# Designs tried in a protein design chat: VHH binders against A disintegrin and metalloproteinase with thrombospondin motifs 9 (ADAMTS9). Part 6

Target 1, 201 residues: A disintegrin and metalloproteinase with thrombospondin motifs 9 (ADAMTS9), of Homo sapiens (Human) (q9p2n4r1735to1935)
Amino acid sequence: LPQNCKEVKRLKGASEDGEYFLMIRGKLLKIFCAGMHSDHPKEYVTLVHGDSENFSEVYGHRLHNPTECPYNGSRRDDCQCRKDYTAAGFSSFQKIRIDLTSMQIITTDLQFARTSEGHPVPFATAGDCYSAAKCPQGRFSINLYGTGLSLTESARWISQGNYAVSDIKKSPDGTRVVGKCGGYCGKCTPSSGTGLEVRVL

## First folded at step 1 (VHH)

Design c8 (framework vhh_6fv0_2)
Fold by ESMFold2-Fast, scan of step 1:
Structure c8 (fold): chain B 201 residues (1-201), chain A 121 residues (1-121)
Amino acid sequence: as target 1 above (201 residues)
Amino acid sequence: QVQLQESGGGLVQPGGSLRLSCAASGFTFSSYWMYWVRQAPEKGLEWVSTISDSGGSTYYKDSVKGRFTVSRDNAKNTLYLQMNSLKPEDAAQYYCAKETYYYGSGSEDYRGQGTQVTVSS
């Protein structure tokens, strides 16, 4: 059985982009092979729960009073806010890039991401420029259920920025992660920078 | 590089008035929103006022509304805070801050020593 998309080309004679079954760390997983007409095909994981549960946001609303947390931190469209934060963006993901050698999701590969607002935001990343530390408004959502993969127990995030705060909740099996990140101008990213470790279930 | 220099503070009696100035250089002043923040010995940094890049929109801390007026002169690269009906609780070191990634925190938001406002008889 092939173990990567390059072996799919060699062993199966396949040259079309599409879903293929690969043997990954002793498990049979469905992997999307992209760039199959080249000598450097790339592996992607198709997200069963799609873009509604796999997204990254830098929240674009900025309070005029950056020291207060109005509405007990609840998001409201009628906030006393500006909508001109230049780093703002929302990206949703149908597929995410996996490095099968390191078993890391490459969070900055946005080939199968849709950016519906502002600037592209990497997978597993969120931020804002909303108000003081207890008011994080940026969100990310990860749902790997049905992919055969989960985040490792060691998967971690770092908070960066002015009065940065993060509230990150992982399911016990590591298939579901929800992050809330922000501050005055704060963000959270995976501690490994652009990589996020996964394992086969 | 970016330089902000506050002035105009002093000693005033309750009910008195002061006008603070902030001279800006090293950036395109007319392109940035500006803030006034203050720090009293018994409190942390407090936001006081915000003004848009054009001067067309202004926002104030509730306790200073109707008493303080923020304004700017983009031709002179200068920000102002007119303070009327001053109260003892307004006594603080006042700083102007440029809109940045780190607004309202750390010394990076302030390029000068600020200007001291004292309110006493």
Scores: ipSAE 0.006, ipTM 0.303, lowest interface PAE 9.6, mean pLDDT 84

Design c9 (framework vhh_vobarilizumab_d1)
Fold by ESMFold2-Fast, scan of step 1:
Structure c9 (fold): chain B 201 residues (1-201), chain A 121 residues (1-121)
Amino acid sequence: as target 1 above (201 residues)
Amino acid sequence: EVQLVESGGGLVQPGGSLRLSCAASGFTFSDYYMAWYRQAPGKGRELVAGIYSGGSTSYADSVKGRFTISRDNAKNTLYLQMNSLRPEDTAVYYCAATEYYYGSGSYEDYWGQGTLVTVSS
């Protein structure tokens, strides 16, 4: 059984992009092989729950008085806010890149991402520029259910920014993670840089 | 390649005024949140004043009405006008830049080297 997309091309004579079964860490997983017409095919994991449960956001609303936290810290689009922040964005993911050697999701590969608002945002990243009162408004959502993979217990996020706050919730099996990040133009990113370590279920 | 260079610090008498400048280079200044922090001997760093890319400002309660933060995007320069200075304002003042624009590198607060302000006779 092939262990990566290059072996699929070599061992099975496959030349078309598509889903293939690979033997990864002793488990048979369904991997999308892209660029199969080239010498450098890339491995992607198709997200069963797609765009609705796999997204990253830099929240674009900024309070005129950023020292306060109105609405009991709740997100409100009808706030007295500036909407002039050009770095705001929303990206949703149908497939994510995986490095099968390191067993890390490459969060910056946006080949199968859709940016529906503003600027592209990597997988597992969120931020905002809402207020100085520790009212994080940026969101990310990860759902690996059905992929055969989960995040390891060592998967962590770092909060970046002087008043940055992160509220990260992970399911017991590591297949579901939701994050709420921000605070005085703060953000959350994976602690291992641009990678998220995964394990085979 | 990001640089923040503070200037304008010095010795001033109580009740006097001083203007600090922070010259920024290596990034798109107009997109950044800019701030002044200070650190007195034996104390932690505290936020003094901040200014968003759109011009909205915030101040620590101890300096409200006395200090004014402003920016000149054409000159890539941040300012702090300090009036009615008190001995307790004595500190090293630091310029900081907060990049929240995704895609231009790792998010980190960039700091200047600091400029000393001494309020004493």
Scores: ipSAE 0.000, ipTM 0.126, lowest interface PAE 14.2, mean pLDDT 82

Design d1 (framework vhh_vobarilizumab_d1)
Fold by ESMFold2-Fast, scan of step 1:
Structure d1 (fold): chain B 201 residues (1-201), chain A 124 residues (1-124)
Amino acid sequence: as target 1 above (201 residues)
Amino acid sequence: EVQLVESGGGLVQPGGSLRLSCAASGRTFSSYAMAWYRQAPGKGRELVAGISSGGSTSYADSVKGRFTISRDNAKNTLYLQMNSLRPEDTAVYYCAADSYYSDLWSTEEEYDYWGQGTLVTVSS
């Protein structure tokens, strides 16, 4: 059985993008092979819970001055808030890139992401320019249930930026993570930079 | 502006079943994450089951396989089907809504609307 998309092409003579069964770390997983007409096909994991539970948001409302528009934890549109936070956006994911050598999700590969607002936001990333204290407004959601993969115990997030705050919850089995992140202005990202380490269930 | 009203509690024998309902105000129910919490006498509140706006569910280990959470967005109603009830399930059951997040993993403090509670007593 092939172990990556290049072997699918070599061993099965396949040249079309699509779902293929690969033997990964001793288990059979369904992997989407993209770019099969090239010499460098890429592996993606199709997300069973799709866009509704796999998304990244940088909240676009920016407090002009926290003193003039006191922070109250709600998503307000009637304060002295500007919608000019340059990182603002909302991206949802149908498939995510996996590096089968390192067993990491490549969070910056947005090939199968849809950005419905503002700028593209990487997988597992959230932020805002609204919270200098409690109640971060940015959100991310990860649901790997049904993919045969889960995040490892070592999966961590870091808060970056001014007054950065984060509240991140991970299920015990590593298939579900939700994050609330922000600052003035702040974000949370995977601690390994662009990657989230996964294991085969 | 959101009101939650629970019903369906009562006294049952061990091994019995009950279905709890939570009727919500009509405007935004479909966008809310919803949950059932319970509180036994002298104990803190604990999460029993959650359901996202998209219909994904989560359960406490103590009730997994026995309880089923569901929602009917057309009726603005949340349900908890409780089967194979045990004396340790005796508690006041609360319906909760998170108007801000639609996810499953909100903390107790992030549920901004709570029902009055309905008592479930499993006799021993």
Scores: ipSAE 0.000, ipTM 0.128, lowest interface PAE 15.5, mean pLDDT 82

Design d10 (framework vhh_7nfr_2)
Fold by ESMFold2-Fast, scan of step 1:
Structure d10 (fold): chain B 201 residues (1-201), chain A 121 residues (1-121)
Amino acid sequence: as target 1 above (201 residues)
Amino acid sequence: QVQLQESGGGLVQPGGSLRLSCAASGFTFSSYSMSWVRQAPGEGREWVSSISGSGGSTYYADSVKGRFTIARDNVKNTLYLLMDSLKSDDTAVYYCAKDRWYDSSGSFDYWGQGTQVTVSS
């Protein structure tokens, strides 16, 4: 069985982008091979729960008085807000890039991302510029269920920004992670920078 | 030309008190949130406290709540940090920081040079 998309091309004579079964770390996983017409095919994981449960947001609303944390910290459409935060954006993901050698998701590969608002936001990243230090509004959602992969226990996030606050909730099996990040224009990102370590279930 | 100049640091014994000052110029001081940020030896920068432009709202890191008081004088364009019950863990260079926007954002565009606070016997 092939172990990467280049071997799919070599061993199966395949030249079409699509889903292929690869032997990854002793398990058979379905991997999307992109760029099969070229000499540099790339591996992507198709997200079974799609872009509704796999997204990254830098929340675009800023209070006119950002020292407040109104509505008990809840989002409200009726906030007294401006929308002037230049880093604001929303990206959703149908597939994410995987480096099969390091077993890391490459969070900055946006080939199969859709940015529906503002600026592109990497996978597993969230932030805001809404209000006070302990009033974060940015969110990200990861759902790897059905992919055969989960996040490792070593997967970590760091808060970036002098007042950044993060609340990361991870399921026991590592297939689902929800992050709430922000606070005085803060954000949270994976601790390795652009990589997010996964393991085969 | 924005200028921030800290003063008031020094050597104190545990349990002592210090008052830090930051003289601000080159912008409309009362319109901007101001903050104190510190950097201990071998550590990254840690936010300590913030105060709104009007002085009506103050915020503190959990490590300093009840011991430190942030204040401002918008007539004198001066920010203060009143530090009581100092501990060895408060040893750091303390920086005055100006918020980038008219309101509090936690994104700073100008920093002072810092003032050293050392708490030791």
Scores: ipSAE 0.000, ipTM 0.118, lowest interface PAE 16.9, mean pLDDT 84

Design d11 (framework vhh_6fv0_2)
Fold by ESMFold2-Fast, scan of step 1:
Structure d11 (fold): chain B 201 residues (1-201), chain A 122 residues (1-122)
Amino acid sequence: as target 1 above (201 residues)
Amino acid sequence: QVQLQESGGGLVQPGGSLRLSCAASGFTFSNYAMYWVRQAPEKGLEWVSTISGSGGSTYYKDSVKGRFTVSRDNAKNTLYLQMNSLKPEDAAQYYCAKDLYRDYWGSSFDYRGQGTQVTVSS
C-alpha cells in the first residue's frame, strides 16, 4: 500500500489530484494528493466538518476608546473604531497540509484555505486589538473528527503580546479545539511554532 | 528608543493615597494614548486606566472609578495616576504603557516601563 502521494503515482499509476487511501503509521487514512501532475505532490487532510468548524480569526474591530469589556464581553456591532489596526483577517479551511514524515500539520499552508476578510490567518491561530486586556475577541476552531487523526496530548498554545489573554478548550480525544484570544492586540499561536503534531487514532 | 520610567510607589495603609508618575521619552508623547496597568503577585496583568493623547478623554476600570484619577502633562512628557482610598486589592506592581500604533504581530511592542511597587497593608 502507498505511504505517500509520490507512491500513489508510482504504485497505482495515478496522475490526478484527489483522495487516496494511504498506509500511515500502520493505519489506513484518506489523504488528498495535490499537484499530482508534478513530481512534488503534497499531502492534505480533508476536514470532514469543513469551514464552519475549522477557521482562524484576527478580530477586525479595534475600539476607538478602550474600556472594560462592552456588552458583558460580547462583540459590538456599533463601533467607532480605530484605523491603525492592520492585522485583521478571517481564514476558513477545507483541507490542511500534513507532513507525513514528522506527523505535523503545517499551519501556514493556506492552499485550501479561504480568506473572506482581511489578511490570511494561519490554522490554529487567533488574535485581536478590540478593547481592554480582559476582553479577547479573536477565535480559532479545529475539528479533526472523521479524519482518523487527533492532536497529541502535548499540543499547547502560547499567548503573545502585551496584556494578551487566551482561553483554549480541547476535547479529551484531541479532535476538537476551540480558542479565544486577544486583549490589547494579543494573539495565541501553537507553542511548537508553525507545526502542530498529530497522531493516528 | 522608547523609554518609560515609573515612580511614586510605596507602602500605604488602607484608605491612604499615592501619586504615581511615568516619565516618557523617545516618541511624540502627545500623539499617543497612555495606559496604567498593574500586576498583583501571582496574577496576570490588569488594565487600570486610559488617557487620550490630548488628555481630553479618560477611562477607568470599574473597581477604581471615583478613587483613581489619570492625568498627563504633555509639556513635561509625564503621565500621572492619583490613587485615593487605596484598598488591599490595589496592591500591585504598577506600569505605564504606550498605545500601540501598528499591528500586534511580533514580540517587540513592549513599551512598558520597569514599574513601581504599591503595597497596601495595615
Scores: ipSAE 0.000, ipTM 0.135, lowest interface PAE 16.6, mean pLDDT 80

Design d12 (framework vhh_7ubx_2)
Fold by ESMFold2-Fast, scan of step 1:
Structure d12 (fold): chain B 201 residues (1-201), chain A 120 residues (1-120)
Amino acid sequence: as target 1 above (201 residues)
Amino acid sequence: QVQLVESGGGLVQPGGSLRLSCAASGFTFSSYAMTWVRQAPGKGPEWIATIYSGGSTMRDDSTKGRFTISRDNAKNTLYLQMTSLKPEDTALYYCARDSTYWDTRGYDYRGPGTQVTVSS
């Protein structure tokens, strides 16, 4: 059984992009092989729950009157806000890049992402410039259920920025993670930089 | 009808301990993640901890060394064990039922709260 997309080409004679079964860490997983007409095909995980549950946001609103977490931390369209934060954006993901050697999701690979607002935002990243200290408004959502993969128990995020904070919930099995990130102006990213370590379920 | 009723609040000296309880009724308690939230005078609500249906917990870093969330599904009861209490912990403490797994600050029901006052 092939162990990566390059072996799919070599052992199966496959030349088309598509889903293939790979033997990964002793288990059979469905992996999307992209760039199969090239010498360097890339592995992606198709997200069963799609882009409604796999997204990254930098929230674009700034308060005119900075406060200490207004509205019970809830997002309000009727806030006294301006929409002038230049880093704002929203990206949603149908597939995410996996490095099968390191077993990390490459969060900056946006090949199968759609940016519907503003600037592209990497997978597992969120932020804001809400101008309310320690009141995160940016969101990310990860749902790996049905992929055969989960985030490791050691997965962590770092908060960066002025009065930045992250409020992150992980399911016990590591398949579901939601985060709220931001601050006066801040973001959260995976602590490993651009990668999130996964394991086979 | 969903009901959540907190108890165990009161006046405590700094450095003391207190155990809060939340009695739940009107829903299948064991199937829901449950949360503790507090609100200090003049401040917005602050999330403290969530315990998932399977027993795993997520806690705010500022209190996780002093506060422990737990549940007893047979008694439909949620607990918050608080130790090394500080004047800054003075707040109304609410028990809440998470409305959906994904909304960290979202809850569809909360109790009336139990007052914790830490004073010397």
Scores: ipSAE 0.000, ipTM 0.123, lowest interface PAE 13.5, mean pLDDT 84

Design d13 (framework vhh_8ghr_2)
Fold by ESMFold2-Fast, scan of step 1:
Structure d13 (fold): chain B 201 residues (1-201), chain A 122 residues (1-122)
Amino acid sequence: as target 1 above (201 residues)
Amino acid sequence: EVQLVESGGGLVQPGGSLRLSCAASGFTFSSYYSIGWVRRAPGKGEELVARIYSSGGSTSYADSVKGRFTISADISKNTAYLQMNSLRVEDTAVYYCARGTSYRYDFWEDYWGQGTLVTVSS
């Protein structure tokens, strides 16, 4: 039975983009095959909880007093904040690219991402600017529940910036991760760069 | 790099006892961090069963385990423990060690161990 989208074309004669069941690491998983008209179709995981629980943000609200962490690190919609950080952005994800050979999510593939504010932000990435030192304001959210996949125990993030920290909550089963990243003008990204390793549940 | 490694899980009869260990590396036990034990049974959500400041300070427990489970920390060994007494079939779960931080005045679980299986059955 097919183990990737290229085999779906070869073994089943399929030529249309869509959801197909693939045998991956001994389990039958539903994978979206894109580019089925070409010789190089790509595998994507459809996110059951959609873009409301799968998003990446570079927080662009500029605090007037960046040396303080206001409201216990909480955001303030009522602050006299500036929204002038040019690298700010918000991207939400309906599907994410998976490399079935390495079993990594390719975080920079934005084919099924919607950027509703500013600049595109890769999956599993967050940051901010002009927040207080060690007071991260950028957020990312990952929810893989219902996909048959979870992040491995090796999944890690690195903080970038002199006063940056990453506050990351992971569920024990690896299907749910939320992060707050930044601090003054910082970000966090997966430690493997653009890849985020997954396993079959 | 922060790592938490659990051990001590296994099969035990109802009414029995187990002691779980969580060996920490990549940080030092201090008042800035807390260690918690979170469990997940098949088909159920996650439950934080016990938490302690890694300095050996204040503890908290879920109502389901109060009086039966005791959490402790050994600063010299950089290891936290969960002593589980009077075990019940409903305590069957994968038990995860997690680090929480009081940094930024919050308590968030920012690192998790791999988990250890506890099965309570005859």
Scores: ipSAE 0.000, ipTM 0.089, lowest interface PAE 16.3, mean pLDDT 80

Design d14 (framework vhh_vobarilizumab_d1)
Fold by ESMFold2-Fast, scan of step 1:
Structure d14 (fold): chain B 201 residues (1-201), chain A 120 residues (1-120)
Amino acid sequence: as target 1 above (201 residues)
Amino acid sequence: EVQLVESGGGLVQPGGSLRLSCAASGFTVSSNYMAWYRQAPGKGRELVAGIYSGGSTSYADSVKGRFTISRDNAKNTLYLQMNSLRPEDTAVYYCARDLYDSEGYTFDYWGQGTLVTVSS
């Protein structure tokens, strides 16, 4: 019956961070409540398949003087690539922050993200520093399967950069999204800025 | 800490002129490729003009002959002189520092932008 983590604390007397069942938009969802010893607990969605299918990347390997999209846009471990782009990074996500009032994922909350390379990259974001135009190398992956949530049909991404392109595929039910973004240090981010709207399945 | 601060935007009539400034701190403008970009509502960022560390310049076809990029190395400031302004020049103008070499380039830093409105 509680509708947010603050009500879990008030109605159930709970003070421990952990998974709780909340009534959200008329349905029971499992939500991780963090900061339960404080006056301002935060809601997070635990991702069933974790960091293997929920990640964001700014790809920092750039080729020397390509005149075309090499390897038909495929990444190759044997490339003569430079790894000197300071904004490159790879972040994987075990949980993502949700704003239960707006029903948006807060993509910049990295509390349960692990950055295994370089700099932190927000959820649902990708880019590269690749020296060929229209040759995106950065990737992001979203898998909301098992969370009870899906992205709405309004979920959109924008490309940033003079020669940037984005190739984004969303499953019919909105639980799975894969993005390929970049081109001349291009990037893609959610069109709403820092949020992705979700609905209860 | 690297910082870029644009100024000089405003409202002008078609045919008018504006001079944009970009004050840089934390690095030297003469040592980097510097550029002006613009973004109109609903459009991606478009390169307007660039200046290489050696002083060579480049311009988008839409602004050639009307806009001039320059820098004052002593003041560590980048400029964009905009003449013969047209309604289609209406946009937020951004100053950028690009790392550019023979092996490619990276977009390193962007300023906050300055709005230019050319009313007809």
Scores: ipSAE 0.000, ipTM 0.081, lowest interface PAE 17.6, mean pLDDT 80

Design d15 (framework vhh_7nfr_2)
Fold by ESMFold2-Fast, scan of step 1:
Structure d15 (fold): chain B 201 residues (1-201), chain A 120 residues (1-120)
Amino acid sequence: as target 1 above (201 residues)
Amino acid sequence: QVQLQESGGGLVQPGGSLRLSCAASGFTFSSYGMSWVRQAPGEGREWVSSISYSGGSTYYADSVKGRFTIARDNVKNTLYLLMDSLKSDDTAVYYCAKEGLWFGELSDYWGQGTQVTVSS
């Protein structure tokens, strides 16, 4: 059984982009092979819960009067806010790139991402510029349910920015992660930089 | 290649004023937010102030709010920090930093720094 998209080409004579079953770490997983007309096809995981549960946000609504956390940390969309933060954006994901050798999601591969607002935001990344200390407003959502993959227990995020805070919640099986990140003008990103390690369920 | 060159530091007495400048090159200056960061002797780096790409929004650390003003000139590709009512606690090397391409992060591109000493 093929173990990557190059082997799909070699063993099955396939040249079309599409879903293929690969044997990965002793499990049969459905992987999308892209660039099958080239010598270097790429592996992507199709997210069965799609855009509504796989997204990254940098929240760019900034309070006119910078302060400590208002409204007990709740987002107030009725605020008198500036919308001029350069990194603000919202990206949602249909498929995410996986490196089958390292078993890491390449968070910066946005080939199957849609950016509906502002600037592209990588997978598993969120931030804000709410101008309120310790009030994270940016959100990310990861749902790997149905993919045969989960994040490892070692998955971690780092917070960057003055007064930055992250609130990350992971399901016991590692298939679902939600994060709130920010807290003035801050962000959080995976501690490994651009990669998130996954395991086969 | 991003290049940032700070200037304007020096020795002042408490209550004095200084204007720091940062000349930027190697990127489209008007498209990125900019920040000032300082490092006091024996301490880690502390964020001081940030300004949006348009200059329409500015942010300050609580320790400098009301005393410092960040400004930019997108025609001259220059960032400024106007420092009033200087205190001994403001003694540090001041660095300008470019916002990263994504996510409002400070990039690995920092200037060489300019020394500010507030002492009688």
Scores: ipSAE 0.000, ipTM 0.136, lowest interface PAE 15.8, mean pLDDT 83

